# Miniprotein binders against p81326: the designs that were tried, part 192

Target 1, 226 residues: p81326
Amino acid sequence: MLHFGGFIMEINHISKILEKEREEYIRNKVEEYLKQGFSKDDAVNKANQSWRTYIGHRIQDVIYNLLKKFLKDSGLKVTTDKALNNRNLPEELDKVKRLIAINYGEYLFLPDADVIVYKVENNDIKIIAIISVKNSFRERRFETTYWKLKLKESPVTSHIKVFLATPDKDNEISYKCPNGKPKKMRIILEYELDGIYFLKEDFEETEKAKHFGKIVEDIIEISKKL
Short names: E, the ipSAE of ESMFold2; O, the ipSAE of OpenDDE; V2, 0.75 times the mean of E and O plus 0.25 times the DockQ between their complexes.

## First folded at step 19 (miniprotein)

Design G102 (at its last look DockQ between E and O 0.81; V2 from the best seeds 0.77)
Fold by ESMFold2, look of step 19:
Structure G102 (fold): chain B 226 residues (1-226), chain A 83 residues (1-83)
Amino acid sequence: as target 1 above (226 residues)
Amino acid sequence: SEEDKKIEELLEKADELLMEAQELAKKGDYEEAIKELEEAVKLLEEALKIAKELGNEDLIKLVEWMLKLLKFLIEEIKKKLEE
């Protein structure tokens, strides 16, 4: 089956395409919150917070569905942390969940792993990569770095590649030295993560910072080494 | 299964048309690029109908995104044609 290369190459328009939904979304949510009895100021604030969550999930869904299609013919499977949080998991997904979970004493948590890529060989599951999808870096700016470091602490998870996918519309991490001054967030993220994949055209490319369209080739190459 | 195979064929043809339209647009052949994209939209609209009949939510979301992308590209190229 042919890979859908054209559709993944044009993903750099995602922020502009989805932003067209914002005005109607906010209007509908404000109306909904007013019906619940919130003041106008509270309704607007809640609607804006709701939009940030909504847009993040929409970008995540697009990435999940594209990767699922683009990696299928290479024998790679894709799932999400949402799917792994279901109570009655199929055996295959239960194994995936166990292979990426991090132990915190009495508690077991999944890393920031919006999208998980794995393969099945002789009934064994091998986790290839996890992809964190971030629309904004105003809060939890180094969350993905934290999860990479935690995964490195155990020989069971240390091989797992950790990628960040972002439209970075506000240019928070697009360049290493904007205006000649080092951007700490970009430099640390690029240093600690295995890759940053941009869902836009305008950013500083490096060995680790690439257009999202390159992620398929990178994942396939990594999977062949495992 | 037969429906799944037909959807895959429609998606593959739509992707080929998108790639052809990308090359046409780079060369300034905007009218032909729009023609190819409009044909791709028709293929994806058929794929969407089949995906809905199957009740495959992941596939529905994928095709809806692909349609949204193609329609965005058609609009942008039409703006360039007015230049």
Scores: ipSAE 0.711, ipTM 0.879, lowest interface PAE 1.0, mean pLDDT 89
Fold by OpenDDE base, look of step 19:
Structure G102 (fold): chain B 226 residues (1-226), chain A 83 residues (1-83)
Amino acid sequence: as target 1 above (226 residues)
Amino acid sequence: SEEDKKIEELLEKADELLMEAQELAKKGDYEEAIKELEEAVKLLEEALKIAKELGNEDLIKLVEWMLKLLKFLIEEIKKKLEE
C-alpha cells in the first residue's frame, strides 16, 4: 500500500484549489503595478501574466514536495533544476548536474528539469527520471519533447526517463481523438515521452498516459532496472 | 530524528483518515467524513508546527498544501450536506 495514497489521489483538485487564490492575487498585483506607474490595462495584463507564472511554480512545488516525500522510503532522492543553478553545489548535486547536462559542443546546458529523481548507490549517482510540470500548453508545446530527444542522443543520458505531469486544465492533451479528430499534441507527446501523468480524472488512459498516482510506482520500478 | 518520526506518523495517520473520509463520503456519510477530515487537519497542524520548529522548508510547504487540500475537501462535503 503506497504511503499517502489519499493525498496523491486527491491531487485532482490542485487546479481548483489554486484557482481560488487567483482573484486576490490579481487584485494585489494590479495594485502593485499601478503603484509602479503602469496604466490600468497594462497592470491587469501584467498581473495575468504574473499569475500564469505563479500558478505554474505552485504546481511544480506541490509535485516536487509530494515526490520527494513519496520516494524517500525507497531510497530515491529528488531535486530541481533551480537547486542546480547554484555556483557552489554540494558534491552530490554537482554530480547530478553533470549527469543531466546536454552537450552543445563548446557548451553544456541543462534540460528543463522541474523535478529530477536519482539514486545514490555505492557512491555512484544514477539519474532515473526528469519530470516536467506544465499547467498549460500555450507556449513551447513540445519543449519537453525536445529535451527528451536531446537526452536520447548521448549514452550518458539516454536511459533517463522523461515524464510530463499536468492538470491539463484546458483539455489540450487529455484525449487523443476527441470527436474523431486527432489531437496532434497529445499524440506526439505520448509518442516521444516516456509517460504523461495527469493531475485530473477526466482523461483518456493509455499505457503511457496515466493518473499522477501511478508515477511513484513507475519511478520505483524503473529505478530497480538501473 | 524523533521529531522527523513524529511528523511521518502524523502524516500517515492524516492520509489514512483522508482515505476513510472519502469512502464515507461516497456512502453518503458526510458528517462523519467531515469529522475525520477535521481530525486529519489537527494532525497536520501539529506536523506543521514541528516542521517549522525544525526549519524544514520542503516539509512545511508539503504540509501546508495538504492542509489546503483537506480544508477544500471539507468545504466540498459541506456543500453536499446543504443539498
Scores: ipSAE 0.801, ipTM 0.920, lowest interface PAE 0.6, mean pLDDT 93
ESMFold2 (binder alone), look of step 19: mean pLDDT 87; pTM 0.846

Design G103 (at its last look DockQ between E and O 0.88; V2 from the best seeds 0.77)
Fold by ESMFold2, look of step 19:
Parts: structure tokens; sequence; C-alpha cells
Structure G103 (fold): chain B 226 residues (1-226), chain A 83 residues (1-83)
């Protein structure tokens, strides 16, 4: 059914593949910061922080490009919150931005969407889903659930599916009740979100917690109902 | 366009080779799996060249990821073969 089934099946190696870049990245960044005049300890701390941002963006880029390619033949379009923050938006993307923006009184903000899937029918834009990409749950543990709840508050955005994609390499949300104790974070995320898609093989699969390769079929099915 | 059609054909063939290599590796046919993956790498290198000629940055990033994945799999299978 799907093109590129082999490549999406093997996406579960993404953390291992990208982690091979860490040592060289850190070494290069430390040297860069030392040349800027930072102390050794400060340069190391800055390099480690830089790596966390870098790796998150790399995973997001892989997901974005795969979804853009996989969904093209189904008439679905894909963009990112970063693309929507550009000054000179085409009219189509400007409409997407306005359809997902959240009102905070005097201020309008985009949710932390990472990847946005939409369609255009009869000159109307319909937002299908947003996908939050999390490499780690060290901070912003429930940011994705916050955005789901905010999107549910408006009839214009309440239909939007909110998914989480993660390698979860530290097993922070991979199982509901490891060692007999409920993992609050996994239970709340699965309850509140429309789906969790794992970029690894070892996790507890449920109706909402699935292999990442299933996300394309799920999005296509949802788009046909909307 | 003709270039877009050619890239799609190259990517589809590379995916077929990857799936064939997965089945070979499950059977323990590691040397043949590596051969199929190396052929897929060559197809993706051709696709990358065309993507660069088009200036399509998203496609370039996609093909670069696919190459990185195939090279990782080749190395992992080579480790199993030598163990």
Amino acid sequence: as target 1 above (226 residues)
Amino acid sequence: SEEDKKIEELLEKADELLMEAQELAKKGDYEEAIKELEEAVKLLEEALKIAKELGNEDLIKLVQWMLKLLKYLIEEIKKKLEE
C-alpha cells in the first residue's frame, strides 16, 4: 500500500544513527566556544546544550521530510511551525498560520506544533493534525497535552488531532506500569493525546501507542473522515 | 517533470532493495543482504545528484537521511557476519 515501507520500517534506528554524531559535534562546538573566549567548563556546558537542540531539530527534519513525501500522493500537505514564522508567507501558509494560532488576549501565538498536516479542498484549508516531536522528556513534559487542551477550547480547532512522536530512548513513557507502578507521564500523555508514535521497537503497544510507521495510514484515514 | 519521475523511480527501487535485504538478513544471508544494500546506496547517490541539480533542499535532506540509514544497516550486518 505505501511507498517506502522499508525505509519507514527502519526509522526505529534514528536515535542510534544520530548519536554517532555526538562526540564529533561536541568536540567541534567546544573548540568554537573556546575561540570565543569561554572557559573550558562553560564551553562544555554550552556544547551539551547545543547538542540537545541540534538532535531535536535533526529528528524533526527526518519526520517532516518523510511525511511530506509519504502524504503527497494522498493530497495532504505538510509544513512546520518554523516555516509559519517567516515574514513573507505565501497566502496558503498564512491561512494555515491563522487557523492554528491561539489567542491570549492581546497576543496571538502558534502552538508548539513542530509538524502540521493539512489539506486544501474547495479553496478551504482544513488542519488535520499536529505532531510534536520529543527526543527527551527532561523538560516540557506535558507541553503537548497543554496544546491539545488549548486547541480543544475553540470550535475552529477542536477537530485537530495531536500526536506525539518520540524515540523515548530513556524509557520515560514506553510502558504504562513498569514494575507494577503506573508511569504518570505515559498514562496522562496517552489519555489526553490522540496518539503516541514510537521511533523504536521496544515499547508497550496500545490502541493509541504505536510504531511510528503507522502514522501515515492513521493520518490518511483521519483526513478522509474530515 | 522527467527529473522528478527519475528520482521517484530510484527511491522506489532503493526501497525494494532494502525490503529484500531485510528478508535476506532474517534468513542469515548476510553477504547477499549487504550486496543489495550497497546497490541501494548507489541508486540513492544518483537520486541525490539529481536532487541537488533541482535545488530541492527537502528532497536532498530526505535522500541524505536514507543514505545514512542504509550505511548504518550495512555496518550492523557486517558486524553480525564477523561475529
Scores: ipSAE 0.656, ipTM 0.853, lowest interface PAE 1.2, mean pLDDT 88
Fold by OpenDDE base, look of step 19:
Structure G103 (fold): chain B 226 residues (1-226), chain A 83 residues (1-83)
Amino acid sequence: as target 1 above (226 residues)
Amino acid sequence: SEEDKKIEELLEKADELLMEAQELAKKGDYEEAIKELEEAVKLLEEALKIAKELGNEDLIKLVQWMLKLLKYLIEEIKKKLEE
């Protein structure tokens, strides 16, 4: 069993590592937007927005690749919602897509599923977990909760665990009641979701709020019960 | 494939070195910690080469991240040596 204990634990540095790229990224994007005819102020604003998107994707990619690697030996497979957004899908991924789809009457839509973990047994696919990756909670704070609740509404998807992975660099959900004041977002997310996994050390640990290093074990355990 | 196995071996060894290096750093053996991390970097560079030859984009990205992490840790430990 590839125990990448070191690399999993050191994920705590992800925010700092990626932040080092920010200055150069912003500079390059500002220059790009200036060349496109934007004002300096607009260019800076657009660059900052671009950075937020960029860093979010980078974190997601790291998590995806780590999970893919760590879960491989257990026979579990990993994909992304992006990979499912194709007209021509392999049969396996087409099945995965259908098994996470949410019914809206005339339409089926996919939940936001940055990472999807599933297993294949006897040609049957079982979805195990969806991991939402968030760098910040500035926008759509409860979006992951919405999808969890929607998945619970169907017997087809009700078993799917929904996890949140975040570095929570701004300490928005790291603690439940800092200074005796309840953090609404932490409390709600922890209550509604199956787990929160932190890409950092400085957080209040609970049964559902854990270090990211525990996610592999938790997923494997869940997979055995399905 | 043989190449896949080689990559896995390299990654495992790199992980072991990382864990050892962290323990060394906790003990204040910063020079030795850096040495082990540098060795881990070499292993990952080899893994990256193989991954590129295989055209495995996911593995390439993984190894690239691991390399960035190790280089970051080396820099952080070097700062401690200078204190």
Scores: ipSAE 0.810, ipTM 0.923, lowest interface PAE 0.6, mean pLDDT 93
ESMFold2 (binder alone), look of step 19: mean pLDDT 87; pTM 0.849

Design G104 (at its last look DockQ between E and O 0.82; V2 from the best seeds 0.77)
Fold by ESMFold2, look of step 19:
Structure G104 (fold): chain B 226 residues (1-226), chain A 83 residues (1-83)
Amino acid sequence: as target 1 above (226 residues)
Amino acid sequence: SEEDKKIEELLEKADELLMEAQELAKKGDYEEAIKELEEAVKLLEEALKIAKELGNEDLIKLVEWMLKLMKYLIEEIKKKLEE
């Protein structure tokens, strides 16, 4: 049984909880932009754009911190793409960065990996999974599948599981055939990725599409085979 | 450290209270569920204070989320008392 399992199980409320931050966030951002010399209309527009970015990163932070805490007792470590892009990386994180990099000839690029799970054994680092966190699918709907396909093409990275975590507030991928018609985005994402984890209860569950409450157990089981 | 061990103890107890509160709420025992969640809030507020003294940004964010969750659940269960 997992330590702190109650906090994982109650993730369903994340969209409603974080939406409560919106009014204060917008008010503060408008004030910031006004002080920078923007007109009121421009400040409001910029604040709303900033909110959309902020809420996505906020959900990512929650998932990161929960996974970091819940996986700790299983000997698993968690980092983020933000941490890997910092200067002066500790040696351990520098190795993680190199192990997930994708080779484009002379160039190495990191996949868009919001949260990265790895373990350390005998001074060796094994990347277990990356989790892409998306609040909505209005833009870059298939970016995560592109990175899975790239990781799958190399023997060095092909073992890395690629997951998507989403509240899917607008039901963009919650069902395969809503109203009897195939939803291309859900079908392709589920086919190509190793798993989709929903931060809500209302979705079509499959072998790969599960409630977020299952992600910790799944990651631990995968890590035992590596 | 000693402070890290204290925070872990506080978070573990808060999680136990959360799980107990949710079982109580399923049974319709809303007043007791709220009391358990209010105790969890007190433990998490203590954990947040220690995390801030340590300057541990990740732990601060984790506990702040846990607090928001507890307060949200208390609000939702209070709505059920009105019914």
Scores: ipSAE 0.717, ipTM 0.886, lowest interface PAE 1.0, mean pLDDT 89
Fold by OpenDDE base, look of step 19:
Structure G104 (fold): chain B 226 residues (1-226), chain A 83 residues (1-83)
Amino acid sequence: as target 1 above (226 residues)
Amino acid sequence: SEEDKKIEELLEKADELLMEAQELAKKGDYEEAIKELEEAVKLLEEALKIAKELGNEDLIKLVEWMLKLMKYLIEEIKKKLEE
């Protein structure tokens, strides 16, 4: 069993590591937008927005690749919603796509699923978990909760665990009641989701709120019950 | 494939070195910790080379992240040495 204990634990540094790239990234993007004819102020604003998107994707990629690697030995497979957004999918991924789809009557839509964990047994696919990766909670704070609730509405998808992975760099959900004041977002997310996994050490640990290092074990355990 | 196995071996060794280095750093053996991390970097660079030869984009990205992490940790430990 590839026990990447070191790499999993050191994920705590992800925010700091990626933040080091920010200055250069912003500078380059500002220059790019200036060349496109934007004002300096607009260029800076656009660059900052671009950075938020960029860093989010980077974190997602790291998590995806780690999970893919760590879960491989257990026979579990990993994909992304992005990989499912193709017209011509391999049969396996086409099945995965169908098994996570949410029914809206005339339409089927996919939940936001940054990482999808599934297993293949006897040519049958079982979806185990969806992991949403969020760097910040500035926008769409309860989007992951929405998808969890929607997945619960169908017997086809009700078993799918929904997890949130976040560095929570701004400490928006790291603690339930800091200074005696309840953090609404933490409480709701922890209640509605199957788990929150922190890419950091400084957080209030609970049964559902854990360090990211526990996610592999938890997923494997869930997979055995399916 | 043989190359895949080699990459896995390299990554495992790098992880072991990382864990050892962290323990060394906790004990204040910063120089030795850095040496182990530098060795891990070499292993990861080899893994990266193989991954690129295979054209495995996911592995490439993974190893690149691991390299960034190792370099970051080396820098952080070096700062402690200077204190």
Scores: ipSAE 0.785, ipTM 0.913, lowest interface PAE 0.6, mean pLDDT 93
ESMFold2 (binder alone), look of step 19: mean pLDDT 87; pTM 0.850

Design G105 (at its last look DockQ between E and O 0.84; V2 from the best seeds 0.77)
Fold by OpenDDE base, look of step 19:
Structure G105 (fold): chain B 226 residues (1-226), chain A 83 residues (1-83)
Amino acid sequence: as target 1 above (226 residues)
Amino acid sequence: SEEDEKIEELLEKADELLMEAQELAKKGDYEEAIKELEEAVKLLEEALKIAKELGNEDLIKLVEWMLKLLKYLIEEIKEELEE
């Protein structure tokens, strides 16, 4: 078993590592937007928005690639919602797409699924888990919870575990009751989701709130029960 | 493929070196920790080369991240040595 114990544990540095790129990124984007005819203030605002999107994608990519690597030996596969947004999908991915789809009557829509973990056994696909990756909770705080609840409504998808992975840079959900005050978001997310995995060390650990390093083991264990 | 196996071997060795370096750093053996991390960087650079030759984009991105991490750790340890 490729115990990438070192690289998994050191993921704690992801926020700091990526933050080092911020200044240069912002500078370059500001220049780009100025060349496009935006005002200085607009250029700065747009650059900051772009950075938020950019860093979110970077974190997602890291998590995706790590999970892909670590789960490979267990025979588990990973994909992304982005990869499923194609007209011409391989049969396997087309099946994956159908197995995570949420029914809205006349329409089927996919949940936000930054990472999808599944297994193939005897030509049957079983979806194991969906991992939502969030850098910050400024917007759509309970979006992942919404998708978890929607997935529970169908016997086709009710077994799918939904996990949240986050560095929680702003400590929005790292603790349940800091200074005796309940953090609503932490409590709700932990209650509704199957697990929260932190890309950091400074957090309140519980049965459902764990370090990211535990996610591989947890997913493998879940996969054995399916 | 043979190349895939080689990459996996390199990544595993790099991970081992990283873990060893972490233990060394905890003991205060920062210079030796840096040496091991630098060796790990070399292994990952080789892995990256092979991954690029194979055109495996996911693996390229993974190795690039790992390289970034190792370089960051080296810098952090060096800063501690200067303090």
Scores: ipSAE 0.782, ipTM 0.911, lowest interface PAE 0.6, mean pLDDT 93
Fold by ESMFold2, look of step 19:
Structure G105 (fold): chain B 226 residues (1-226), chain A 83 residues (1-83)
Amino acid sequence: as target 1 above (226 residues)
Amino acid sequence: SEEDEKIEELLEKADELLMEAQELAKKGDYEEAIKELEEAVKLLEEALKIAKELGNEDLIKLVEWMLKLLKYLIEEIKEELEE
């Protein structure tokens, strides 16, 4: 593809498109939980939590498949943390897994990395970027910054760019100083991460806070320097 | 493979039609924009059929998303026309 792509630039509609599925999803999940013996209130709470997990995974899948397709012609490969947690990994993916794993003494853990971009040159693997996909910031608000800081601690992982991709439909981090007051979460995330990519049009753009449509160009540029 | 090359051609044509349709919509040429998007849908429906024949699950998911997006855009532009 000579052009990186009307479909990538138009991803800003993803929240509105997926929201159309919500009512039916919630209704079906409430029925399921009621049949399991939960109270009405508990079933509703569980269904809403299930929905948040579901839409997060749906957004992640869309991002994964778009990046996999549109980075291919630049010699870049894309995988997910789910794929890396499978047993009997191909040698290539096993190397990717080892290159992002973090040592905690007797334990070895993967960072919570939703999408991983890497390249292969002469059987050598170089991790380019990790993209965390967050639909909401109510829980684990700074998890992505924690993993960025951990990756910075080692020379083998310190080059890895850590990006956040989000629709941020509730405007939790869209502006730095809404109503004249600094928004702590936006300011800290932008300071610590290598980039924030919004899946919507209405946000305060900065050098690090951009529309998701820029992510392909940014990743390709970074890969050429590694 | 020939099937992989055909899908790539279909996706590229659909992407071009999407970009043309958005430019038409910016100019207020809504009926023309809808026709371009409807053609892109037909190309993606063909691409989906081929992707299913190949059993390529990632490509199937990608094309299904692309179709959802195009159909959303068509509905959005039709609402502009009805106003």
Scores: ipSAE 0.714, ipTM 0.882, lowest interface PAE 1.0, mean pLDDT 89
ESMFold2 (binder alone), look of step 19: mean pLDDT 86; pTM 0.828

Design G88 (at its last look DockQ between E and O 0.82; V2 from the best seeds 0.00; counts 0 for: pae E 1.53 > 1.5)
Fold by OpenDDE base, look of step 19:
Structure G88 (fold): chain B 226 residues (1-226), chain A 83 residues (1-83)
Amino acid sequence: as target 1 above (226 residues)
Amino acid sequence: SEEDKKIEELLEKADELLWEAQELAKKGDYEEAIKELEEAVKLLEEALKIAKELGNEDLIKLVEYLLKLLKYLIEEIKKKLEE
């Protein structure tokens, strides 16, 4: 049994490790945009924007792969919304897609689901959790909350746990009331979501706000109740 | 597959070495911690090789990150040795 302790606990360093790639990435992208005919200022701005997207995907990929690995022994499976955006899905993934879909009357749409955890028992699929991975909260601060609320509206999806995983690099939600001032975003996210998992050590721990190292155990426990 | 099992074994061993290394570092045994981490790096390099041969992109990405992690930790411990 992979001791959940080593690689998962050291997730605290993910931001520092990946940020080391920034300088080279920016340099290469600036050069690319200059070759495309952009001004130096535009090239730099575009490169920085590209980096934000890139680093977000990198973190998401790491989290996805870690969860996939550590949940495997428990018989749990992991996929992504991206993997579900295919016209030709295997039967299992097609079922997963249908089981997380949100009804908008004439249309069904998928929630933002960076990581989807599910189990297969006797050919029946049960969705356990959706994990949103966010590097920063500059944009779409309550998007994950929106999806949680939408999932609650249907008896088909109301049982699905929604978690947020973040390094919270800018300390936007690490503490509830730093210096006696309530952090609206932290309070709302913690209230509405089933859990927040931090990819760092410096945060205010609560029943719902935990270190990422606890997420595997929590998911396994939830899966046993489903 | 046999190769998949081998990768899993290598990852597990590397994780164990990482855990041991962290415990050693907490005790101040930094040199021994570095040795353990270097051994873990070797295991992950082998895992990466196999993953590439299999063309498993997910495993490749994972192992590449873990390699970066181990190398980062080695560097951090080395800094402590120089203080």
Scores: ipSAE 0.739, ipTM 0.893, lowest interface PAE 0.6, mean pLDDT 93
Fold by ESMFold2, look of step 19:
Structure G88 (fold): chain B 226 residues (1-226), chain A 83 residues (1-83)
Amino acid sequence: as target 1 above (226 residues)
Amino acid sequence: SEEDKKIEELLEKADELLWEAQELAKKGDYEEAIKELEEAVKLLEEALKIAKELGNEDLIKLVEYLLKLLKYLIEEIKKKLEE
């Protein structure tokens, strides 16, 4: 049974809640970089870049823990690409890794799969979805679409849904035609991906662009068809 | 196992209180909404203590975020109460 609640409905505030940590984080990081011998200007720039990485990981951790909680009762399991990069994997996770790996000749690489959802049925592992978590699109704007296209190239991975989860606080992809002009990034991401899930209230909702709370329901429905 | 059941119970009660608080806030019953959220905070503080005793890092991270969420919502409703 889907475990619907106030917590998942209120995830839309995550960016505002975590942003309150920014001032203290930046202050501490600037101090650290100054002690390492960087100039004030360099320390500030490095601290701001460090914050962007930090906040992205914080959002990813919340998403991972919430999905793990809300999908558990539906028999769905959740892991991360970090967990899959260990050398000594349990047999189950080794199978998950093999089922999402992309072949580049003699090399195998994992897609950008911050969070992976799978199920185990009759000793068989089925990959349901991978979720890329993005706080900002200033760099690597279309990385997630690249991985979707690569997964589509193989019959063993072509069923895997590729989702994007984002607070999109800077409104980079929240609307298709802000100010009357098509937003290329939103149009392409929505076209190529299986879904975009927003961790905020204010965005243009479509068949593929939804509130994050819908991702749990969508994943459960997809899993029943596999 | 008993501690795991206790944490789940505390999380479910806190989630229900959050839902009720948001319904109260929609009706303009801000003081009662804050009261419900403050009770949810107390439940999550208990859940956090148990999660720390268990050493369950995933639960600790989740409950810490949820506490920040509830405290944020309390402050937002207090702003509306001043309006």
Scores: ipSAE 0.490, ipTM 0.793, lowest interface PAE 1.5, mean pLDDT 87
ESMFold2 (binder alone), look of step 19: mean pLDDT 87; pTM 0.844

